VHH binders against FAS-associated factor 2 (Faf2). Designs and how they scored, part 14

Target 1, 346 residues: FAS-associated factor 2 (Faf2), of Rattus norvegicus (Rat) (q5bk32)
Amino acid sequence: MLPFRFTYYTILDIFRFALRFIRPDPRSRVTDPVGDIVSFMHSFEEKYGRAHPVFYQGTYSQALSDAKRELRFLLVYLHGDDHQDSDEFCRNALCAPEVISLINSRMLFWACSTNKPEGYRVSQALRENTYPFLAMIMLKDRRMTVVGRLEGLIQPDDLINQLTFIMDANQTYLVSERLEREERNQTQVLRQQQDEAYLASLRADQEKERKKREERERKRRKEEEVQQQKLAEERRRQNLQEEKERKLECLPPEPSPDDPDSVKIIFKLPNDSRVERRFHFSQSLTVIHDFLFSLKESPEKFQIEANFPRRVLPCVPSEEWPNPPTLQEAGLSHTEVLFVQDLTDE
Key: E = the ipSAE of ESMFold2; O = the ipSAE of OpenDDE; V2 = 0.75 times the mean of E and O plus 0.25 times the DockQ between their complexes.

## First folded at step 4 (VHH)

Design q5 (from a17 with V102I V103E S105E; framework vhh_7yz9_2)
Fold by ESMFold2-Fast, scan of step 4:
Structure q5 (fold): chain B 346 residues (1-346), chain A 121 residues (1-121)
Amino acid sequence: as target 1 above (346 residues)
Amino acid sequence: QWQLVESGGGLVQAGGSLRLSCTASGSTFSSYDMGWYRQTAGNEREWVAFIYSGGSTTYADSVKGRFTISRDNAKNTVYLQMNSLKPEDTAVYYCARGEYEIETEGYFDYWGQGTPVTVSS
């Protein structure tokens, strides 16, 4: 019930609080595990000399982690300081040159005295029955597993044989894990290469499509410009023809040859043809321009010149001459020769 | 000093879902691989799911497709989302630092206290 739950949690909290004040075995409280290993190493060297397997410089947990990461065997030695066989084992077996060579070449070696907190902690984990004690640990089926235990006094040759047997029996698990890790790494590399290749291909396709689109657009605009120019030229030509017809319709009638105020003008066109027409002295010079403009043979843009004195006749309205003069005012005689100059090439 | 505290366990009917949480005390959580294990009475502890420090995950075949492991390094927390629960998933679930265990009674360094999950029928 609710009241029972509150009572239950209160009792658990009191119990946990009380446990914090119970004094454990001093060896069960690990406060300096690295210091424990270092102090054991110095004590070992003082007693047995410097010719020994290379001690892992770190905690038991770190040794397990490194062995797992590197896919190596971990050899654990638990030193029983007070055991009768410890000295013989260390002097004659563990420190034998051939044993040192095997351990250093094939495994990580972690060792500590069971009189130290770190060593006592590991002792509680491995639960050795006697000394000297060795355990071989490796990654097997997703866990760090004790794959071999050697308990009691053993001679160097037997030690080499037993360690080799344990490693050979279990080597396949480490090889399998290494291959699995390499396959996972290669798959990741291949995926990265495929992603890079895909993105490069995508960019190349986009660039190709962009260039194709630009080329297509360029062709379309060029065709449009040609079409527009053709239509503009056609309209210009039609407008010109319409203007010529308008000027022809508005042209005043030619005066009689017998009219005393008539002027006979002979026009010399750029194509060397000659055209004659009569005009009245009172008519504007614009009538001369309108007549020439109305002819099929006339240039699209022209000017009219008289030759004595040489001058361009103001036959169209301009800033200088907003109202062009009459033939009389321009000084034309009863018979004139005027020259048409083609200005279309400007 | 590493402490792991699991929560989120309970009683659920088959086909239901639960989300387990594990909060770690410690300054280096983001550098460690984290995993979930489970144990039934009389049986050995078995691996369930693992998440590497880099974020990659792996799962036991029995839970693949049903369970999802994730982590929040800012909160020092690892999660196990359990979907489509089966009676066979009934166990005490443990959070652990790293994918390692020494197979001896009563010594589980860097393990939590566990959280029970019971799936009915």
Scores: ipSAE 0.000, ipTM 0.233, lowest interface PAE 11.7, mean pLDDT 81

## First folded at step 5 (VHH)

Design r2 (from p51 with Y102I; framework vhh_8dlx_2; at its last look DockQ between E and O 0.32; V2 from the best seeds 0.00; counts 0 for: pae E 12.2 > 2, grease 27.7 > 24.2, SAP .748 > .668)
Fold by ESMFold2, look of step 5:
Parts: C-alpha cells; sequence; structure tokens
Structure r2 (fold): chain B 346 residues (1-346), chain A 123 residues (1-123)
C-alpha cells in the first residue's frame, strides 16, 4: 500500500531527528540507507550468483521493527569488502542450499557492506572484531538483543549447527512473548465482551421498563377517557331531564272540550302507547313537539307524521321551516291521529 | 485494527493554550512509549517529545518550556498541552506509538502513526 511505504519513510525522518537529540552525530550526513541495502544485494548477485538467502529490503531499524512485530529471529550479516575470507564465506557458506533453506525458513536476513554508510552505522553498534560477521538478534525482555555472534570463516555445516543452536537456546523467549501477547489480548477481548454484555443487559432492562411504563400509561389514559365519557353521558342525561321538566312547565293549558277552536289529537308512540291531548288551532306545531318531548315515554329525537295525506309535520324549526306553522295552517282537523317516529339513532 | 486518532485541533488565537488528545485502540497502550510529532506547512517533520509507560517525559529542547505531554493508560489516551501558541505552531500534529525497544543505535522505532489533527494559530 502507498500510505504504508510513506509511513516507513516518515519513521526514518523521525529516527534521524531523535538521534540528533539523544546521541547527536556532529557530522550528520545525508544518506540513502535503503539504497545501501539494495546496492549490496545487486553486488552480491553479480559476484556470487542469484542463489542466496532472501535479503531483507529495508533499513536495519526497519528489520528490527519487523522482527519485533513478527516475533522472528533477525540474522545480520556485515560484509567486509576487503577481507580475504568474505568471498569464500559468501560462495561456500551463505550460498549453500542447506544454509539458504535454514535462513529463509526460520529468520529475517539483513545484510550490508561496512563500506556503506548504513553498514558502517550498524558496524559501530555491533562492534565486530573480524569478518565474516554474523549476529543473531531477537526480542528478549522487551529489548532487541544480540543473542549470538559468529565471527570468522565457517563452513556451511558448522554454520547451520551454530545458528540452530542459538535459535533453539532462545526460542522459549519468543514462545513466552507470544503466549503473553495472546493472554493479554484474550483478557482484553473478554473484558470488552463483558462490558458490552453489561451495557446490552442494561439497555434491555431500560427498554423493558420503558415498555412497561408505556403500557401502564396507555391503559391509564384509556381508563381516564372512559371515565370522562361516563361523566359526560351522566351530564347529558341530567340536562335532558331538566329540559323535559322545563318544557312541561311551559306548556299552554289544555283547552276545554267545549272550546270551538279545540283540536283533539291522539298520538301513537313508538312503543304502541297512546296519548291524547287537546290543542288550540292557533297554536304553533312546536307545542305538539314540546308536549311529546315532555313525556317520559318519548324518544330523545323524533318526528311527527300524519295520515290522509301521509306527511311529516314541521314541528321543529328547520332551514325549510324557520317558523313552524299553526295547527290550522298545517290543515289539522278537530280530531287527528298522529304518529311519532323514533329518530334517536339516526 | 490499530488506530491512533488525534483530536482537539482547530483555529486558535496567538497567546492562547490548546490541549490535543490522541485516542488509541487495537493495541495494548500501556506497553508503548507515545510521541508527538508535528509538520508545519511546507516543512519537514519536527519531533515534539515523548512519554514512557513509567510517566517519564522527554522533550525537544526548542519546545521544552511550551509543551507538556501526559497519558492516561486507563482510557488509552495521550495528551499534548501547548501554551503561549504562536503562528509558527501552525501544523498538523501526529501521535505515534513506540514499543519501548531499546536498540543499540539509540533510535526510536515508531510502530504506529496517527492521521493527524490540524492546528491553526491566527489572528
Amino acid sequence: as target 1 above (346 residues)
Amino acid sequence: EVQLVESGGGVVQPGRSLRLSCAASGFIFSDYAMHWVRQAPGKGLEWIGNIYYSGSTFYNPSLKSLVTISRDDSTNTLYLQMNSLRAEDTAIYYCAADYEVITDLGEYIFDYWGKGTLVTVSS
């Protein structure tokens, strides 16, 4: 990835600055440490062939970082260009197939000439006494530690034996570090899972309480609504009864049977009851409605019909009849039979 | 996944103070030394300082009197307090993590690097 490469280059800039702060080099110089590594690899292939251990392509600091992160051994080779044994070591030991197989399978391999600035800096840190020089480095007790040094010409079988011995003697530190990382990671994951489960349980409890409250509030609101409807119905019934009593008190007196303007009306109510009453021809049809309304037997809403001809009498003011007519104007005779129709549910 | 997320940046007036935070996740914060680094526009990177798990701090001598670094291992958070800010302090501020490995070269190895937060000091 391109951002990853940029990050490593940025790390190199920080290292150069930090070295100035902690252990300044008064002759600090511009150098290309990755170029030093790549140029050594190319020179190695020109001189000794292409069959060789895989070179780490990066700075010494990058190789240390990768070895630490991956919990791998790092083999460091410092090449003495002018040393008489360097060519023999590279041809006969490093390029031996069994050595290549060991290095490629079990470790990272970083190599550089001590004539190059990067190799020289590593030489100053590792302080080799002679060439060829190999150092084995690994993470031990949170430190990248040199755990083995091999100096001088060595045959491939002896090199394999010594590298294997160094790694086997130190492998338990890497296993211990891996186990400690795994245990700490598992503990952190377990703690995160416990915290997440606790929060989920708390949210579930809060949701359950919220739903309980909503159900109680909904039920209580419904009960209060029903109670208000009951009270409103009681008020309505009381008002209706008061109206019936008021209408009864306001009715005109029943005319004498001897009155020539008297009208005797027989009302047939919806319950098949009969009610008789005399009215005056000059009275409004509203008197008929008020009389019937005052009866306990009457529907709350009704209309009045006559037969012969069949018609609905306008006893209540309406858009068609703002002023209901008199009994005379409605054409009623001295004796009439009228029918009361229940309209309460319409 | 490892993350370092800086926050607290923005526009601030000269002479004022500003506190930056760096929230860490995906690694064991208490195992790492933490660093602050900044990059002014058109300039190279400038190391500000660090703090080890022990609480020991080290600072760039040019900035020593102007900055304070602290950490809270219980919340995985690194802090940078900057005082008496100047226009020259305008930069992107990064946090970085270093697995306290002592090398024989005397160098820090920064394993993780944040995305940065912009601080602009202007009137």
Scores: ipSAE 0.000, ipTM 0.287, lowest interface PAE 12.2, mean pLDDT 80
Fold by OpenDDE, look of step 5:
Structure r2 (fold): chain B 346 residues (1-346), chain A 123 residues (1-123)
Amino acid sequence: as target 1 above (346 residues)
Amino acid sequence: EVQLVESGGGVVQPGRSLRLSCAASGFIFSDYAMHWVRQAPGKGLEWIGNIYYSGSTFYNPSLKSLVTISRDDSTNTLYLQMNSLRAEDTAIYYCAADYEVITDLGEYIFDYWGKGTLVTVSS
């Protein structure tokens, strides 16, 4: 009997397909799927009462989606309004308290009349042979699949048994899917954590490198500053030495001890050392200053003082003395002791 | 927040090519198979094709010669290259993300959907 049914269904399907081309069924245009479902619910309640399984309030696609997401069974009821067994089924079986309890507790329930566009659409997909029609749908092998079909009038007890059987037979698949989903989720969470950790590590490394660079740069700058200071000091010292040498080279020759116009000067330096040299009375006080300046032991800045009378000798050009006086003009005798005072710290 | 944002839609002349993009955020893009689906005015959803995490692509046989799907996991972006566009290709184009394959019931149940981008092919 199996081949005949197959052939019949195939022919009928072909015929239905052909008829679709000739007269588009007005139900083929789904304009308000949600409205269709809501309308059916109201009609159902008006006819059979409010004691019924909880209707999924959404489109068939939404019901499938939620069943998939929640890994739940979806029971689909297609209501044949014109079928003789529909009323009896709804009143006696579908609305039986035990059936209601089973459906509400263990599955989502979607229902629609095949006279509604949404119901008709689903009918075309599920291809029911007779009414009442029930299909159990679940996620299996990563696809929403029909795992059970119940067609025709069925008694409450038998309905319960059949639904329970279908669910029990497929429970292992649901469990498997749940586990797989959980594993995926865990893997995802782990990956996210790893990525975050990696990013954090990268930032930390970058910051560390930045700090190292800054420290290196700071050290380099300090070193450069020290070197520059040393170089500057060396240059200053060299310049001073060169200047001393220049002054020494420019000094007039020392007069002879027998020269009646010569002055013997004993210089007392700040370090208590004594230096003596002869000069001519006609020479400027600048000459004695230059002589002292040229000495290695002399301070960088100094003044020359005479003790009798105590006075600072104007040995350097000033506003008051643009031309320093000669030794004679300064009132020096043939032998003089002069004191050199260090002014370097002033 | 999970987001799929399609871009690149607009008005195009027949015979031209168009590339659509879908930017994904809020989920691990590389773990999902990505799909393109379109809906022409007054028609149902039509699956165009998908690309798996492996890079394998599958296309609707009716559209295979005209479309290429690619993905860049580094930028979390899905692409749809369409060539030789016709008036009948006018539709809202959606990107969708899914861990699983298309259902046997002809329903497209995906985990995430974009808002869609309108492509109008007109002279």
Scores: ipSAE 0.012, ipTM 0.298, lowest interface PAE 8.2, mean pLDDT 85
ESMFold2 (binder alone), look of step 5: mean pLDDT 81; pTM 0.807

Design r3 (from p09 with V101T I109L; framework vhh_7yz9_2; at its last look DockQ between E and O 0.12; V2 from the best seeds 0.00; counts 0 for: pae E 5.5 > 2, unsure alone 63.9 < 65, placed apart)
Fold by OpenDDE, look of step 5:
Structure r3 (fold): chain B 346 residues (1-346), chain A 123 residues (1-123)
Amino acid sequence: as target 1 above (346 residues)
Amino acid sequence: QWQLVESGGGLVQAGGSLRLSCTASGFIFSDYAMGWYRQTAGNEREWVAFITSGGSTTYADSVKGRFTISRDNAKNTVYLQMNSLKPEDTAVYYCAADYETITDLGEYLFDYWGQGTPVTVSS
């Protein structure tokens, strides 16, 4: 009986193949797969009642995806509308309470008529030989695989036994897949954590370097400021010294003690030191100012004060005295004591 | 979170070439098979090319000899070099990733898929 079936199927396949070339099967275009499934469901309920396994509400692809994701068995039923055994199978086997219970509890159930485009598409993939057709699908060895096929009329008890056998035989593979998935997930989580940790570390390092750079720059600026201040002060001191030297060089020679026109001046400096020098009566008060200025002990800014009467000597050109008076004009005697007042802090 | 980001799509003349790229994140790229599929205006999804984690490639008959799929694990990127493009190649191209290999069930199941990049081939 085997050769006849083989020949028949081969001829039928050839015929189907040939027919495909002549007229595209209108079922070849799936335009509304969900509609196909829903339509079948309604037709099924109309014919066989509402007591049936829970139909997967989605496309074959979606059913496969969910079976894969959830690591569940997927039972696929292809309904042959024109096959004589389809009605009996649906009424007596598929809708049997025990069968319903088994399917609902242990597997996803997807069903469609092969007269619908979606069902036809699946039929082309699964290549059923006769009806009713059931395929058990699961994830095995990283592939969704048909692990059992049931073709032809089958009684409820036998159906239960066969389905149970298929599931039991393949339970170890599901367990292995679960373990593998878990391991993969763990590895992924670990890698992600590592990457995050690395990025965090990198950011921390960058921030640390930035702060260090900023601190260095701050220090450098402070140092530069201090150096500039020092240089400025040095320049000021040098300039002052040069000016003192210049004044000293420009001083007239000291008159002789025998010079009748000489004035002996004793300068009392703010530091209580005393300096004396002779000047000529004809000399400007600027000369005595220049002399004092040229002294290392003299303040940077000072005024010269005479006692009896107490007065500030106009030794520096001012608006009032554009030309400072001579010592004589200033009313100085042959011997004078003058007081130098420090104005540097003023 | 996993992401697949396609790039490189655009308008090209018939006979021209495009290179699509897909950058993956959020999963161990090297462990996954990568693939490209395309969807035409008629909403039919067609598998285009597939590359396993080991580097084995598979192509749809419609693109054999014209398209080349490759991957760079260091960059988490899969590429599709498309040569000799035809108007029939006009579609939105989607990148896909799957830990499992191609099924014998007439369906390609992917763990992850991208948002797609449009390719238009003008006559």
Scores: ipSAE 0.375, ipTM 0.756, lowest interface PAE 1.5, mean pLDDT 88
Fold by ESMFold2, look of step 5:
Structure r3 (fold): chain B 346 residues (1-346), chain A 123 residues (1-123)
Amino acid sequence: as target 1 above (346 residues)
Amino acid sequence: QWQLVESGGGLVQAGGSLRLSCTASGFIFSDYAMGWYRQTAGNEREWVAFITSGGSTTYADSVKGRFTISRDNAKNTVYLQMNSLKPEDTAVYYCAADYETITDLGEYLFDYWGQGTPVTVSS
């Protein structure tokens, strides 16, 4: 068997599905022209007159299919509405009588503005560099192939010469394909090679579309996950700020320095700053935790240590200490220095 | 001029079977790859199965092992045997024909399409 080279690019697969390549029963149809292409045809006639090449009335996919089935050249024109050379090209070259005659007699002619969705889709497939843009497409070696590209302003005589050159250089491939269609079933080796190439191309196209769909879904999932993470962090920040405000509002008043049950506590924070506050001996150690939590500079999670002797004060209910003791029960002096240990897990 | 006519659709219970037929005229059937597509209301057309002019077959993952495509060139007919049908198989089924051509232009080009035959699989 002979080696095959396959290249399949499916940058326009999503537009292909959106284009809805179907052939409805013509007996039931009310004929309604495709808007993008009809819009271009009407705009063209309004600007440049009614003497022009015959436009193919259908989608790009329909024009390609007709060119493939009928073994004809397809000339594709992409119109750049805002390009300075577009009007001159249309008036001087496309509408020249000899150009009209050539195009009408030898090829299918499809045209659209790249500002319209259909024209933009074709632009992405053909990747033009400048305007005006023409591409010649035909069936070559069992491939629908761009066999000529004309870019930039061109005079009518040069346009005729270049289109004729492209067609004459490629005419024998159309003759060869016509012959192969007549003899295909009598040559098993050619049929097997063609079938293998066709199935490989078909499966590659279907696999690329499946992978594109999966990748779009994965990206959508990631975007949703990031958005949910942002919302969750915003809620967490707001909940924390609200809880700090509630604790501040619920703190008992600071006792007078003259109160005999007053305890003055100096807290050393992890950033080496100091805060001090008076408490009552009768208050639960939870008041100490709530005071420190209400401070803007406090760690998210912390524990409170006394020094001499070194010990952790049970300021939060736990399984070991379901009811934290009072300051008196914890053995604190009238003046005490306590250390705040950062337990935050970043 | 050309014609593809599907038949054999209808209503069937889940787990049941149907056999679709598509008869061609107006072109040389033996030169064409044949395929089946299906479409539910409001969705894009979905590929189901292909058979090449040489008889090689391929299937969508969703139908592999349950559906069988075959052809009879003497009768210009392609068949789709659908077994173990599920409610998800409910769709209009279309026959398509392609003169086997590779494209690098990002277009998937079938030359001919049938009018469709509805298949309904009840739960």
Scores: ipSAE 0.091, ipTM 0.597, lowest interface PAE 5.5, mean pLDDT 81
ESMFold2 (binder alone), look of step 5: mean pLDDT 79; pTM 0.794

Design r4 (from p51 with I28T Y53S S54G V101T Y102I; framework vhh_8dlx_2; at its last look DockQ between E and O 0.04; V2 from the best seeds 0.00; counts 0 for: pae E 13.4 > 2, placed apart)
Fold by OpenDDE, look of step 5:
Structure r4 (fold): chain B 346 residues (1-346), chain A 123 residues (1-123)
Amino acid sequence: as target 1 above (346 residues)
Amino acid sequence: EVQLVESGGGVVQPGRSLRLSCAASGFTFSDYAMHWVRQAPGKGLEWIGNIYSGGSTFYNPSLKSLVTISRDDSTNTLYLQMNSLRAEDTAIYYCAADYETITDLGEYIFDYWGKGTLVTVSS
């Protein structure tokens, strides 16, 4: 019986193929596949009532996609409008409460008339021999595969038995696919976590490096500031020393003790030290100031004060005394004690 | 070598739109249904939608109003337009290819995957 069926199918296929070349079947152009499905659904309900399995409201491709995604069985019904057994099948078998319950609970259900372009397209793919036609489709070995075909008039009980048998026989494959999907999911999650961890690590490292740089820069700046301050102070000291030396070099020679025009001055410094030097009466008070300034022990800023009468000697040019007076003009005697007051903190 | 490379991901503010691209190479792009899938942190994979070789699209009902999938077969590129992004849309987005055929032998499932692109929705 096997050879005859094979030959018959081959001949029919050849004939169908040949017919396609002669007159393109108007059904070959699918323009509105969703419309085809909806139209069939309405026609079905008009003929057989609303008590039927839930129709998948989408294209065959969408049904396949959802069945694949959800790892569900897809039952495909192709309705032959002109076939004598179609009405009986729909009324007695497909719309039987038990059948409805089975289909709705365990599988997606897609149905279309072969007179509709979408149904015709599917019929070309599934190659039904007679009506009613049912195909059970599921994901197997990463492919949506027809795992059962039911052709011809069938009674409700037999339909239930056959569908159940097909599902049970293939349940292990669905389980395996679910496991594989779960494994894939887990792997992806792990990868994502790894990537996130890596990015976090990278950010942390970058932040650490940024902080290190900032700290280094801060330290460098502080060091530079300290060094600049030291240099400035050194320069100030050097300048002061140079100025003292200049003053010293410019001092007139010390008069002889035998010089009648000389003044012996004893300077009392803030540190209680005493310095003695002679000057000429004719010399300006600036000379005694310069002398004191040139001393290492002298404060940076000072004034010279006479004790009797108490007065500050105008030794530095001022608005009042643009030219400081001479020692004589200042009223100094042959021997004088002068007090140096430190003004550095003023 | 088959490659799927997603691009266009990044940080976006809530309410903004983002368009992702997936460049395909190494296979006949036009023969495949292309899918977008995403994975939020700590969550499983979520199917967003697909586009068939003929241009028909199908979307996850939960996301249908927010996403549009398109393809350009001349450039072998898949697109995902996302509108009104929310924080919960933060995920790695993957493109995947599925061989499309209407036969009794059915279709392959997710034959090829991209590496994914990260989308972060944050204020």
Scores: ipSAE 0.013, ipTM 0.280, lowest interface PAE 8.7, mean pLDDT 84
Fold by ESMFold2, look of step 5:
Structure r4 (fold): chain B 346 residues (1-346), chain A 123 residues (1-123)
Amino acid sequence: as target 1 above (346 residues)
Amino acid sequence: EVQLVESGGGVVQPGRSLRLSCAASGFTFSDYAMHWVRQAPGKGLEWIGNIYSGGSTFYNPSLKSLVTISRDDSTNTLYLQMNSLRAEDTAIYYCAADYETITDLGEYIFDYWGKGTLVTVSS
């Protein structure tokens, strides 16, 4: 046996306490649990004065969660309003300056009357035998565990001694958990920094590749545009050559020099070369244009001028001359000199 | 024996959501960072993201708005929520466990891999 029966009792209480928390159904309808705590604080101050341990202002569940998160002891006081020892305990033990100092410095302190719904719920969980009742709770073996119970009237010096004993017997579990959390936290921080640096590098690489793709697409579009221009220009030149060949084949034969209706025309081209050809007086002036268009050395666009009198001959159908006249109607003589004017840029 | 078993895959319509699970056993799940990785047919592995033992998550930036990773240490289960699925999300999805070892090169060291679950996004 240990020198204090308290240890063996603690093991049995932990088992019974844990079994209570595996129940599937809530037993009490708590409508204002924080109000129950505040109500107790007000009643306590009215009855025993303002010099008391600092009360945890929140629900029992909140107090458990905070004690777990902060790795602190939680002292739970259940007040029996009708018990004959409650007043003496509160006045002479809880409100003793040395007790106040101990509780405020080393633990969270939650208190409630068992007449209130929140206090009653905790009473069902902790199963106190008599009042006044105190339970010390801490994180042990990854569970919130009751590690000490104090029941019945106790003097302030003995209360301090027993609370200190419970805390000292269990302090190493809290230190061990703090060390494990710190080691895990350091590892996680370094790994998160590593991941953030890697993801930043990945983002930079992805953005670099996206910009490369955009530049390739711009280059490809510009290359396509240039290629389209080249194809269009080659098609235009091919069409021009086909039209020149078509016109050459459609030319009427050159009349005999012995033909009395023959017209000999000397054309002076823009490059100062000369071309001679005979035409028939009955032919339309379009034959002159078609002949010159079929020549390799002729401009793509041109007009034909005579000098005596000086005039532009209507060799191509136009708004003013939808049907170009014949050579005879244009007044050409049997020998004529005509000038070809380059209009390609107009 | 260490096991990572993915589930929840199947055929889904485009635009729908899907939740994948990874059940872990044979190791202390709460001590590991967990990852999701996928492989589209005929393509290489693509990292989706991770969740550390403390709950911090990191995601592939191209997938950040489409996926959520969570874990439940009480049931040793890793989850992947995927939203607004597209045909390009068709892949085998794997979970992997990482003991959170620090390396000089920023490498992930995956101690355990699952066998994968197939997700097909098609109508």
Scores: ipSAE 0.000, ipTM 0.300, lowest interface PAE 13.4, mean pLDDT 80
ESMFold2 (binder alone), look of step 5: mean pLDDT 82; pTM 0.827

